# Designs tried in a protein design chat: VHH binders against p49116. Part 33

Target 1, 238 residues: p49116
Amino acid sequence: EGPLLSDTHVTFKLTMPSPMPEYLNVHYICESASRLLFLSMHWARSIPAFQALGQDCNTSLVRACWNELFTLGLAQCAQVMSLSTILAAIVNHLQNSIQEDKLSGDRIKQVMEHIWKLQEFCNSMAKLDIDGYEYAYLKAIVLFSPDHPGLTSTSQIEKFQEKAQMELQDYVQKTYSEDTYRLARILVRLPALRLMSSNITEELFFTGLIGNVSIDSIIPYILKMETAEYNGQITGAS

## First folded at step 18 (VHH)

Design mo6
Fold by OpenDDE, look of step 22:
Structure mo6 (fold): chain B 238 residues (1-238), chain A 119 residues (1-119)
Amino acid sequence: as target 1 above (238 residues)
Amino acid sequence: DVQLVESGGGLVQAGGSLRLSCAASGFTFDDYGMYWGRQAPGKGREWVSGISWSSGYTAYASSVKGRFTISRDNAKNTLYLQMNNLKPEDTALYYCATHTPGSWPEDYWGQGTQVTVSS
């Protein structure tokens, strides 16, 4: 059989909202995040192996790993998004909430630690200088993770993950032949994704747009949307 | 279609220098790491050097480390190999290469450029 991914799956271009406001407000942050989320999910949807799992399994799989995919997307699109500026803006908004005594000390700590972990992860990926090919296959490895609870077709998912790993390994070995540990250095970053709370991510990036609606609840809808429709959807949600 | 065109090879005396270029087309250049290889007469293909998409990471074969420098210009879709202190054992056909999902498990490489180092 052919490769798990094609050249079309390596391309991952995020279009930011325009114009950029002078002050990054909650709306701009949420819209940017939503676009990334949609791009990530539609990327997954475009993979033939993903389609082969069936709608129910697909939905469950994305529900399980959306935060990890989103985070990898943040890392990959960090420059285009001006992620450091976005995170700084988020921190500023949080400080306002702190002043209003809306958050407990423990919650503040959790949120700040999450932001730190996110920044550190993105910085680490930048330091490794991960390219589009490597990101695509890292996302595939994350997507086709069989160890999430409640999944069906786990054997097939595992096969897809193995295929992704093999193709990535081949790429890294050929490109960086004398660096036998590059693959390991890349893969060892993946556990950091599991340490990040999906709930906190949702709160930081999406609360302004979806309110009390969970990302989990809208995933089936996003997966059924046409690719050309999510810009309109984001505008409607604004 | 993916195309890689190497240039800059030639005849040089031992201790001399050459700069190779590789013009890339048919794929998103800055989404991929690139590498140089070489093939000496009667020998198999040998990996020489690799570079990440933004040049933040480079690697070299032990035989060329300290003498060769790999670089790239993404705006020009061009890969380079600066070769200093050349030795007769560096004589080979040099080729640039990449690996795309569509070519798995094989790589793309050009026709190569001949480098000959005389004693």
Scores: ipSAE 0.565, ipTM 0.825, lowest interface PAE 1.1, mean pLDDT 90
Fold by ESMFold2, fold request of step 28:
Structure mo6 (fold): chain B 238 residues (1-238), chain A 119 residues (1-119)
Amino acid sequence: as target 1 above (238 residues)
Amino acid sequence: DVQLVESGGGLVQAGGSLRLSCAASGFTFDDYGMYWGRQAPGKGREWVSGISWSSGYTAYASSVKGRFTISRDNAKNTLYLQMNNLKPEDTALYYCATHTPGSWPEDYWGQGTQVTVSS
């Protein structure tokens, strides 16, 4: 009984570091991305269905999908973040070979392809004018994905995913009753998320994060943080 | 408390025009798509038109397409329906609506505004 998410899960407000620098720099980009990451983790862990699965399952789910959640967050917050400007600045620096200590023909190609795929994904989501309800349920669908290796409780996870799908369907069909294609157009965007590399996401957005630790490896610690600690990380107070 | 208040209805001759307004409060208006519905006397509710959060996507029932235009002003938390070339079959109580997790299993909708189109 009752919806998978609440009204508070539809609200997703990212605040940017202030003041905005005259020129984009790695510190500003990393701080902005860190705020989005912690906002996304706070969002996921506050879902009652997620909490019901238990801590080990929670860690496994988020570890498997954090890059997909982050990428949906980038698309949802692309205007607030000025994401197109950030990506253009990164591309210009890569083309000028500024990263001499990381110059590899194959690596540059992989990074440029990833940036292009990310731009295309964000553009396609903007073209569909995806709203807060739709984003929240798309995030729930990727969070409760039973098909990642190593998961336990996959039957219950699948049931939560089906519930998210049903509630998204209900919303789209009620709001846009005679447009029988909108739901399908929205859902076919999700496979593109599995083409996004967490390794390249870390390189693009998290270069300044503490140490050389991957986001995947720190997920258990992030999920255990108290709400006050999350609020500090979301607003940039350390 | 979520509140949707429609206005702008009235009596018009066939071929005339009306503009309906819907004032929204009690929820984050720009997180959601919005829609208009109508209920003719003795009939069930009929979906009329929907609009996405930033107006980038709109949809219309086949019975009103080309004659009605949905729009919204997020700064004023207001939804609109411009109705042109009205026909007697457009006579109905018109209501605005939205769905949020909090409205489940139903939608939020207002009391409606009456539109009557005479021949």
Scores: ipSAE 0.801, ipTM 0.931, lowest interface PAE 0.9, mean pLDDT 88
Fold by ESMFold2, fold request of step 28:
Structure mo6 (fold): chain B 238 residues (1-238), chain A 119 residues (1-119)
Amino acid sequence: as target 1 above (238 residues)
Amino acid sequence: DVQLVESGGGLVQAGGSLRLSCAASGFTFDDYGMYWGRQAPGKGREWVSGISWSSGYTAYASSVKGRFTISRDNAKNTLYLQMNNLKPEDTALYYCATHTPGSWPEDYWGQGTQVTVSS
């Protein structure tokens, strides 16, 4: 019967575009984010339990949770990505937009609040020193969420989420047996993911790549790609 | 294919110190937390201490807290346990361990290194 995930699902290695430019720009940020997105989608598609749910359910699940998976990926890869530097560049761009009267004050406030939430989430995950196993299982818990409206097969999705929760619990209890609070401290980080706006994520990381097409609309095509195509998108070698 | 090899055990007088090492191979060491366990003769297995992947989080059994320090060196794929103020009750086979999806339903365990504390 075996575990929900395999060792290959724990390994999550993002490679950055090279060389890193002296000044970060929209192209570098979009390429970096695209690699993370494709790595995250490849990760999800490779799970046998995910494959067992069928194509329509797969699309519905990923549409519902892609932003949460992406945000977990940002937290996991924050050091490799130099995420703090990327966010600083975005903040500078926003300041220029105010100075040139290009955006409304309400929109700037929304985006700055989102950046603050993202930074706080990443900091809280770093303070807990979340590892690859824990991230993989947090992603699985998020992916197999039966709570989203419009899902079919919610009973089976719930069973997979329970399996992910049980396997995460087993790992934490085995590794840190007498620290009975670690699991709870990890799990209470998850609600913050539901507060992240997919619209703002697209603005921050995917401006100029998507045009007027949302990530939501391309999910079915991404999920049907061959593995070799994914690897090309993840590494930029295509 | 996964190997965990402990060393550094031996005979020591009560109040003394030992430093255990665990050489790891066959898996991505820095994707996982690691832990030490021990088993005394005629007794069940006891968890001793755990450490997160980058050492930012550690936990200890109440029986060893304040006396033992867990650490790791990811560049060397090595886990350590510094054991101070040893007591006869610490006499046991000490082993390092980790859990991966591939080890399910059990953990990967080393063969262990014997620690004997004389009075």
Scores: ipSAE 0.802, ipTM 0.932, lowest interface PAE 0.9, mean pLDDT 89
Fold by OpenDDE, fold request of step 23:
Structure mo6 (fold): chain B 238 residues (1-238), chain A 119 residues (1-119)
Amino acid sequence: as target 1 above (238 residues)
Amino acid sequence: DVQLVESGGGLVQAGGSLRLSCAASGFTFDDYGMYWGRQAPGKGREWVSGISWSSGYTAYASSVKGRFTISRDNAKNTLYLQMNNLKPEDTALYYCATHTPGSWPEDYWGQGTQVTVSS
């Protein structure tokens, strides 16, 4: 059989809201993040192996790993998003909340650490100079993780993950033949994704737009969203 | 269709230099790492050097390390190989290559450019 992914899955292009405001308000941040989230989810949806798992299984799978996919997307799209600027803006907004005494000291620490982790992760990925192919397959490895609680079709998910890993390995080995450690250097970054709180990510990037609605609750709707609807959103926001 | 067209090869004396070019088309060039390989007469294909999408990472075969430099220009969809201090054992058909999901299970590579190093 053919590869797990196709050439179209290597392409991952985020369109930012336009124009960029002088002051990055919460709405801009949330809109940007939402576009990335949608892109990531629709990317997953477009994978034949993902489709083969069925609606219930693939929804559960995305619920389990959306934060990881989103974070990989942040890393991959860091330049286009001006991620450093976005994160700085988020910090500034948090400062306002701090002054209003809306957050406990412990919570502030957690949030700041989370932002630091995001920055560090993205920087580390940039240092490795991860390409579109590698990102695609890293996302696939993350997506097809069989070790999440409550998943069905675990054996099939595992097979897809193995296929992703093997194809990534083959790519790295062919491209960088005498560097036997590059694959390991890449894969060793994946654990950092699971150290990041999905709740904090949601609060930082999505609170202004989604309100009290959780990402988990909207995932089924995102996955069922027509491509035309998504495109309409992009064109309408630009 | 994916196309890779190598150029810049030729005859050079030992100790000389050449710069190879590879013009790429038919795929999103900056989404992929690229590599150079070579095939000497009577020998199998040998990996020479690889470069990441934005040139942030490079790797070299031990046999060419310190003498060859791989680079790329994404704006021109072009891969380069600067070869210095060439040796007779560097004589080979040099080809540029990449791997996309569509190339599975093989890679894309061009017809190659001949490099001949005389003693």
Scores: ipSAE 0.932, ipTM 0.978, lowest interface PAE 0.4, mean pLDDT 93

Design mo7
Fold by OpenDDE, fold request of step 23:
Structure mo7 (fold): chain B 238 residues (1-238), chain A 119 residues (1-119)
Amino acid sequence: as target 1 above (238 residues)
Amino acid sequence: DVQLVESGGGLVQAGGSLRLSCAASGFTFDDYGMYWGRQAPGKGREWVSGISWSSGYTAYASSVKGRFTISRDNAKNTLYLQMNNLKPEDTALYYCATHTPGSFPEDYWGQGTQVTVSS
């Protein structure tokens, strides 16, 4: 039996909108985020094991973990995205909303904490110097999580997750043989993903572009989108 | 095709130094961690050192810690191993290696470069 992923799944290249504006406006942020979201979902779609689960199960899985996949994508693409700059811009935009008294104190706190958690997570991943292989398999572990409510084929999902974990373990053990804690240091970061609100993520990154449409509602469409259509959107947006 | 080509080995006296190089091709070099291994005569393969994709993390075998330094240049697709204070027990065929999904269940490794340390 072959590996869960292929070499093509290790490659994860995000193309940013061009040109970068002088000021990072909401549109630029949303476009950047959308590209990452599409890339992440299409990445998942390209996995044979994912395809084997069927369309309904696939949709349910992505609905359950899109925020985690997106966040891992942010961490992985932090440099190319200039994530710190994007987050700073988001904070600045938020300040405008605060001044207009559109947000409650509690909501402001929640949003700011979320931004902090995102930044800290990405920083922690950078400190670990996670590579493309490790990111790919971390995303696979997150994707094939059987513990989400309402999932079908949970036994199969669990098997795929186990396979992902084993292959990641093998990779880390071979590459860093006498560091027996490397894998644990990596995996212990995963719980942080589930502490992040998908609603807040959606609000921060997607409200300017998606409008009143939820990420949850567009996931089936994204998963059915042809690669050619996606590429066309990327080229058209430049 | 994935290729790993090691160089820099040779004969050196105990206490001497060598720098090994590994030229990598056929895969996205900076998507993967790399490691050095060695095989001494009559012995099995031994892990020597590993390095993460951007050099932010390194690990060493206890036998070489403090003497060897692993590094990489992603722009050149090259892995390095600086070996200082070499000992006769360091005599081995040194090889660079990586693992990609395509190499599963094995790793990619080169032909190796011979390091011989004389007493």
Scores: ipSAE 0.932, ipTM 0.978, lowest interface PAE 0.4, mean pLDDT 93
Fold by OpenDDE, look of step 18:
Structure mo7 (fold): chain B 238 residues (1-238), chain A 119 residues (1-119)
Amino acid sequence: as target 1 above (238 residues)
Amino acid sequence: DVQLVESGGGLVQAGGSLRLSCAASGFTFDDYGMYWGRQAPGKGREWVSGISWSSGYTAYASSVKGRFTISRDNAKNTLYLQMNNLKPEDTALYYCATHTPGSFPEDYWGQGTQVTVSS
């Protein structure tokens, strides 16, 4: 059998809205996030192993891990997105909400901690200097996680995950032969993804576009969209 | 097609220096870590050094650590190996390499450049 991924799956190019405004408004942030989300989901869709699982299983997998995929995407595309600037803008918007007494103290703390976790994760990935190959396979490991509740074909999913892990291991061992712990250093970052609240991520990055519509509810729609059509479609659905 | 072309090898006296270059094409260079290997006469391939995509991380074989420096220029799709304080034991065919998903489990490498260190 061939590899789980191909060169086309290593490439992960996010195109940002242009031009970048002087003030990063909620719409710009949401649009940027939406593009990343769509790119991530369509990336998953382009994997033959993913296609082999069928539509229902695919939807369930993406529903289970979209936040993790999105977060990995944020880390990978941090420079292109100017993620630090986006996060700063988000914080500023939150400050305005705080001043208007729209959020409880506990909620503010929760949201701020989430932003901190995001930043720390992205920084940690940058420090490791993760490349496109490694990101692709990390995303695959996350995507093909058999331990989510309600999944079908868990045995096949597990096989795909194992294959992803093996191919990543081979890459790391060959590229960095005498650094026997690099793989471990990379994989140990994955648990941090599951500490991230999908609800808070949704609120921070997507509220301006989808309103009261959940990412969970639009995932089937996104997975059915043609790659050339996903930009701007979410705004129409809101 | 993935292509790697090494250059910069030659004959040098012990204690001397060489700088190897590897021109890469046929793949997105900055999506991949790169590494140097070498093959001495009568010996198998040996890993020498690796570098991450943005040069934020480097690794070296114990035998070359402190003497060799791996670097890259992503704008030029070029990998480098600065070799200082060369020793006769460093005599080998040096090759640059990468691994793409399509080549699993094998790697891509060039034809290599010969480095000969005289006593």
Scores: ipSAE 0.847, ipTM 0.934, lowest interface PAE 0.5, mean pLDDT 91
Fold by OpenDDE, fold request of step 23:
Structure mo7 (fold): chain B 238 residues (1-238), chain A 119 residues (1-119)
Amino acid sequence: as target 1 above (238 residues)
Amino acid sequence: DVQLVESGGGLVQAGGSLRLSCAASGFTFDDYGMYWGRQAPGKGREWVSGISWSSGYTAYASSVKGRFTISRDNAKNTLYLQMNNLKPEDTALYYCATHTPGSFPEDYWGQGTQVTVSS
């Protein structure tokens, strides 16, 4: 009947921690990342189609794609976050570990490559000048991916993904009618998301988490928490 | 409510120029791409030009490419269409438009502004 998303799902406004410190410490990075993560998860849970899948399926979907959603969020909020500065700060913080020989050469390479991939992805999205509508539906496409192992209701998930794809296609075709390749240029960026390690993302952005808590383990709690409660939730545990 | 109000149309001689404006309200302007369309007498709606949210990308119909320039000012919630070297075949009602999930399956568009190019 109606569209998969509503106007409220197009709006994606991230509020950064205040004040910004002169030196971007691990706490600031973690807090910023946490806010983005919560915003992304709460965005997903606000979608009626997502709610219709049930709690177990919802949790499984988010566990499967949280890194992709987070990365799309980074791209979308890159300017507000000063992402390049954050990434530079992350690299600087890693230098201590490198100098102390706490990481193997191979691990250092992996981490640096991941940072490079993140930056390149965000740059590529900026170059395409992706808008809020397009981001919303790209996030929907990755959210409703039926090809993750262990999912239930895969047929329904596939239908939602197809609906997202069709609505995005319609939008692009109407807005840029004689550019028949715009949609393809956008969609071909999605595979890059699958090449990014969720583990490395956790290490880079969420190192300040208390204990051995993984993003995977806290996703059910994030999905159930009140929107007003996420501020400082992860960072406060540090 | 979403509102799009076009202005700047008029009568102009062939080879002349016009600048159209579209004032947008009722939605987050910079979350969406915008486009211009036109409808000539006895013809259907025709896409003219589109622009991305921050003007990083623009597209034009082959019939207007090199003559028309689409632009926007997000601070003013305004879309523009600079039309140069106008031709009689450019005569049409010009409208600005956008698509939001709430407009599905249709688009939002204004009342339009009439552009008439005399020979």
Scores: ipSAE 0.930, ipTM 0.977, lowest interface PAE 0.4, mean pLDDT 93
Fold by ESMFold2, fold request of step 23:
Structure mo7 (fold): chain B 238 residues (1-238), chain A 119 residues (1-119)
Amino acid sequence: as target 1 above (238 residues)
Amino acid sequence: DVQLVESGGGLVQAGGSLRLSCAASGFTFDDYGMYWGRQAPGKGREWVSGISWSSGYTAYASSVKGRFTISRDNAKNTLYLQMNNLKPEDTALYYCATHTPGSFPEDYWGQGTQVTVSS
């Protein structure tokens, strides 16, 4: 039995809408986030272990963890997508909403706390200088989480998660043999992902979706969508 | 095909310095951490130093810490090891290595470059 992932799963190349507008706007943020979401879900779909679980289990897993995968993707692609600039623009928008009394104080506090948690997570990953191999296996660990409610095949999902953990450990031990703390430092970051709110992520990054549908409702469609079909849908828009 | 080619070894007096290079090809160099290992005759492989993909994280074996410096240049797909204050016990074949899913269960490593430190 070979590794859980292949070399192609380590590669994670986000392409941004081009050109970047002179003034950051909701459409650009939403398109950028949609590309990351598509890339993340198709990354998961390409994994043989994921394919082996069957379509209904695939949909259930992605529904349970899409926000965690998306957040790992934000951290991994933070420089390429200029995440700090995007978050600054969102904060400025929130401050304008305060001046216009358009959001409740409790909601603003909740959203600002989420932004701070996201920034802290991304900064902590950058300080560890997490590479493509490590990100791929962290994503696999969160994808194959057996403890989400409503899952079937949880014993097989747990087996795949354990395999991902072991392969990540092997990599870290080989690359940094006498640094016995790197793996623990990496893994201690993962619980923060479950503290990220899916509904706030949707508000921050996906407000511009047509009809304002939830990501949960479109996951089966995204998983079935071919890459060429998605690209055709975005290349003709103005 | 993955290739790792070391250079820069040689004979040097104790207390001297050498700089090793490792030219990498056949994989996406900046997706992975890299490491140096060494093998003295008749002994097993010993890990020497590792470096993260963008050089923001480094680690060293206790036997070389403070004397060796690992670095990389992703534009040139090259890994380096600056070795200062060399000791006779540093004598070994030095190789660079990386682990990818494609190398599982082993690592990719080069043929190595010999470093010999005389007293």
Scores: ipSAE 0.708, ipTM 0.905, lowest interface PAE 1.3, mean pLDDT 88
Fold by ESMFold2, look of step 18:
Structure mo7 (fold): chain B 238 residues (1-238), chain A 119 residues (1-119)
Amino acid sequence: as target 1 above (238 residues)
Amino acid sequence: DVQLVESGGGLVQAGGSLRLSCAASGFTFDDYGMYWGRQAPGKGREWVSGISWSSGYTAYASSVKGRFTISRDNAKNTLYLQMNNLKPEDTALYYCATHTPGSFPEDYWGQGTQVTVSS
């Protein structure tokens, strides 16, 4: 059969809430992050190979990797989102919490380490100037990971991941023929994504959600969402 | 459909310079890296230089490094190759190319523009 992805899966356009506030606002951060999350999950849903695995497998895969997909999305959209500004404001807020003795030292250390790892990941991707093709296939490699516990159809998932790897290799070798190391440099960035904490991601980016909702719990609903409802969430019009 | 149209070739004396252009349409130019290749008479295609989507990453064949500069203007969907200190062995048909999922397993490429370098 044809390629794992189509040209439409390469395009990944995030639109930001307007206008950007004069001062960083929890609601602005949460709405921006929610748009990226919905965009990322509907990106996955639109892939024919993903659809072919069936609804239960789809939910299991996305639950296992949503934070990795979200993190790749942050790196890809870092400029549009003003991510560096968002992270700097969060760091300043944490420093104020230390001075007021309102937050445990161990929690602050965990959050600061996570922010540092996220910054380093985004910087490494920017240094390589990763493009839309490369990001789409990196996201596919992450999505079709057969080694997550509890998955069914792992042989088929592995075949999709191998196909994504082959197609990424083909692209890199054709575009940068004499740079034999680019593919390896890109791929060795991915293991760090598995170590990112979904709990901390939720605290950093989704603290403005109604109640204390877990992203794991809403994934089945996002994946089943009707097109009109989805468009409302990604534009903020619902 | 995807179109790549090269221009700027011609006849030039050894040591001279030329600037090639490639006008791109029919795809989202900003999503992809682009590259130049060349084909001398009776020889296979040779990769010359590649550039990332935002120009933050460039690569060159060892035979042209230091003499050729690749660039792009995403607002105009145009790829460029500045060729300086040209040598007779640079004589070839120069083409621009890109790879997308829609072109897999092949590439899109243009018809090329002829560069001829005389002694």
Scores: ipSAE 0.715, ipTM 0.905, lowest interface PAE 1.2, mean pLDDT 88

Design mo7
Fold by ESMFold2, fold request of step 23:
Order: sequence, then C-alpha cells, then structure tokens
Structure mo7 (fold): chain B 238 residues (1-238), chain A 119 residues (1-119)
Amino acid sequence: as target 1 above (238 residues)
Amino acid sequence: DVQLVESGGGLVQAGGSLRLSCAASGFTFDDYGMYWGRQAPGKGREWVSGISWSSGYTAYASSVKGRFTISRDNAKNTLYLQMNNLKPEDTALYYCATHTPGSFPEDYWGQGTQVTVSS
C-alpha cells in the first residue's frame, strides 16, 4: 500500500494578483483569498483517498473543514501573500470605524480577537519552520476528520486520518531523529483551527466575492468544477 | 529521476575539517527538510543532522553537536555539512537524504561520499 499523498500534493504554490496596488483594497484581498480557496479545494479534490469516499462525503467533509484548510493555507502562504500587511490594513480600518462610530463595539472586539488568534497561529507555524510535506499532511489530518457531525463512512475517514498521522510521524522522526518533541509541537497547533470562525473569515477575506451567499453553500459547485476552471480561478487568467 | 549527489569527502587528519556538499535535483527542494546520515563499515545507518526547508530549524545528533554545522542554499538546490574537529569515530560513508511521498517506503539517499579520519 502506497502513501496517502503524492509528490504533487506537497506542492502548494499561490500566485498573487499583479500588480500589487498602492493601497490594499477589498478587491485585491478578495481575489488573493479566492485564489487560495480554489487552490485549497483543488488540492483536496485531487487526493485519491478523498475521491474514493464519493461525492456526497466529499461535500460534507469540505463543508466541515474548509475554514481549517483555508487557515492552514494562509499560514503556509503568509510570506507570499504579505499576510501581515493585509491584517495590519484590516486592523487600521477597524480602528477608523471605531472613531467614526460605524460598528458595534462587540463585533469589533470579536473580529480583533479572531485576527489575533490568526496572527498567533501563523507565527507559531513560522517558528516551527513547517515545510510543504508537513503542511500537506496537516491538511490531510484536518480534511479526514471523522468527528464532524453528520458524516457517513466515518470508519474509512478515520483510517485515512490515521494513515496521514503515521506518515507525518515517520517523516518528522526520520528528518529530525533526535528531536522527540517536534511532532508533538506541530500537532498541538491543530486544535486552534477548530476555534476559527468561518463567518469572520468570510468577512475578513471574502466580503466582495458572492454577496449574500456563504462559502459553505458554494462548496458543491466548486468541487464539481473542471480542472481548467480551477486553473483560471487560481491564477485569475480567465 | 530524483538525484542526490554528495561530494567533498576524503582523507583528513584528526582535528581537521571537511565541508560536504549534496547536489539535489528531480524534486522540489524547497518543499522538504533534508538530513545527513552516515554509515561506518559493517554498522547500521546513523542520523547525523537535519535542517528545515528554510533553515529556520536545525537538529544534530549528540555525537556531532558543536562540531558539525548543517546548512542549505535553496537557490542552488544544495545541502551542506561543515565538519570541524574531526575524530577517527567520524569515519564513515556520509549521505544526504530526504523523504517525499515518491520515496515511499524508504527515503531518497545519495550514494555517499567517504570521509576517513586518521589518527
């Protein structure tokens, strides 16, 4: 029996819209985030184990975990995206909204706490210098999470998750044989992903994408797209 | 057609230094951590040192810590091992390695470069 992922699943290259605008704006942020979302969905769809679970299970898994996959993608691509600059611009906008009395204080506090959690997650992943292999297997672990409510085939999903965990462990132990704590340090970062709000992620990154339709509702359509359509959405060429 | 090609080995006097290189091709070097291993004649493989994809994390076997330095140059797809204060116990075939999904169930290994330390 072969590995859960292939070499192509380790590759995860995000291309940013060009040129970078003088001032970051909603359209640039939304296109950047959309490219990451489609790259992440293309990644998940291309995994043979994922394909083997069937279309209904595929939709259910991605609906349950898309925000976790997206957040891992943000951490992995934080440098390419200039994520710290994007988040700083959002924070500055929120501070201006307070001065102009345009937003509820409770909502602003909630959004700021989410931004702080995201920054801390990305910083912790950067400190560990997580590589493409490690990110691919962390994404597989969150994708094949059998404990989300409403899933079918949970026994098979659990087997795929365990396979991802074992292959990640093997990699870390071989590459860093005398660092017995690296795997544990990596894995303890994952629970924070379940605390990230998909609603706030949509507000931060997808404000101009689909109007009143949530990312959750478009997942079935994204998963059915032709490969050429994905490539167009990932690169913005179409 | 993954290739890992080591160079820089040779015969050196105890207390001396060598710098090993490993030229990598056929895979996306920047996606993976890399490591050096060694194998003395008739002995099993011993992990020596590992380095993360961007050099932000390094680790060393206790037997070489403080004497060896691992580094990489991602622009040149090259891994390095600077070996200082060499001891006869360091005599071995040194090889660079990485694990990718494509190497399953093993790792990719170079053929190695011989390091011989005379007393």
Scores: ipSAE 0.741, ipTM 0.911, lowest interface PAE 1.2, mean pLDDT 88

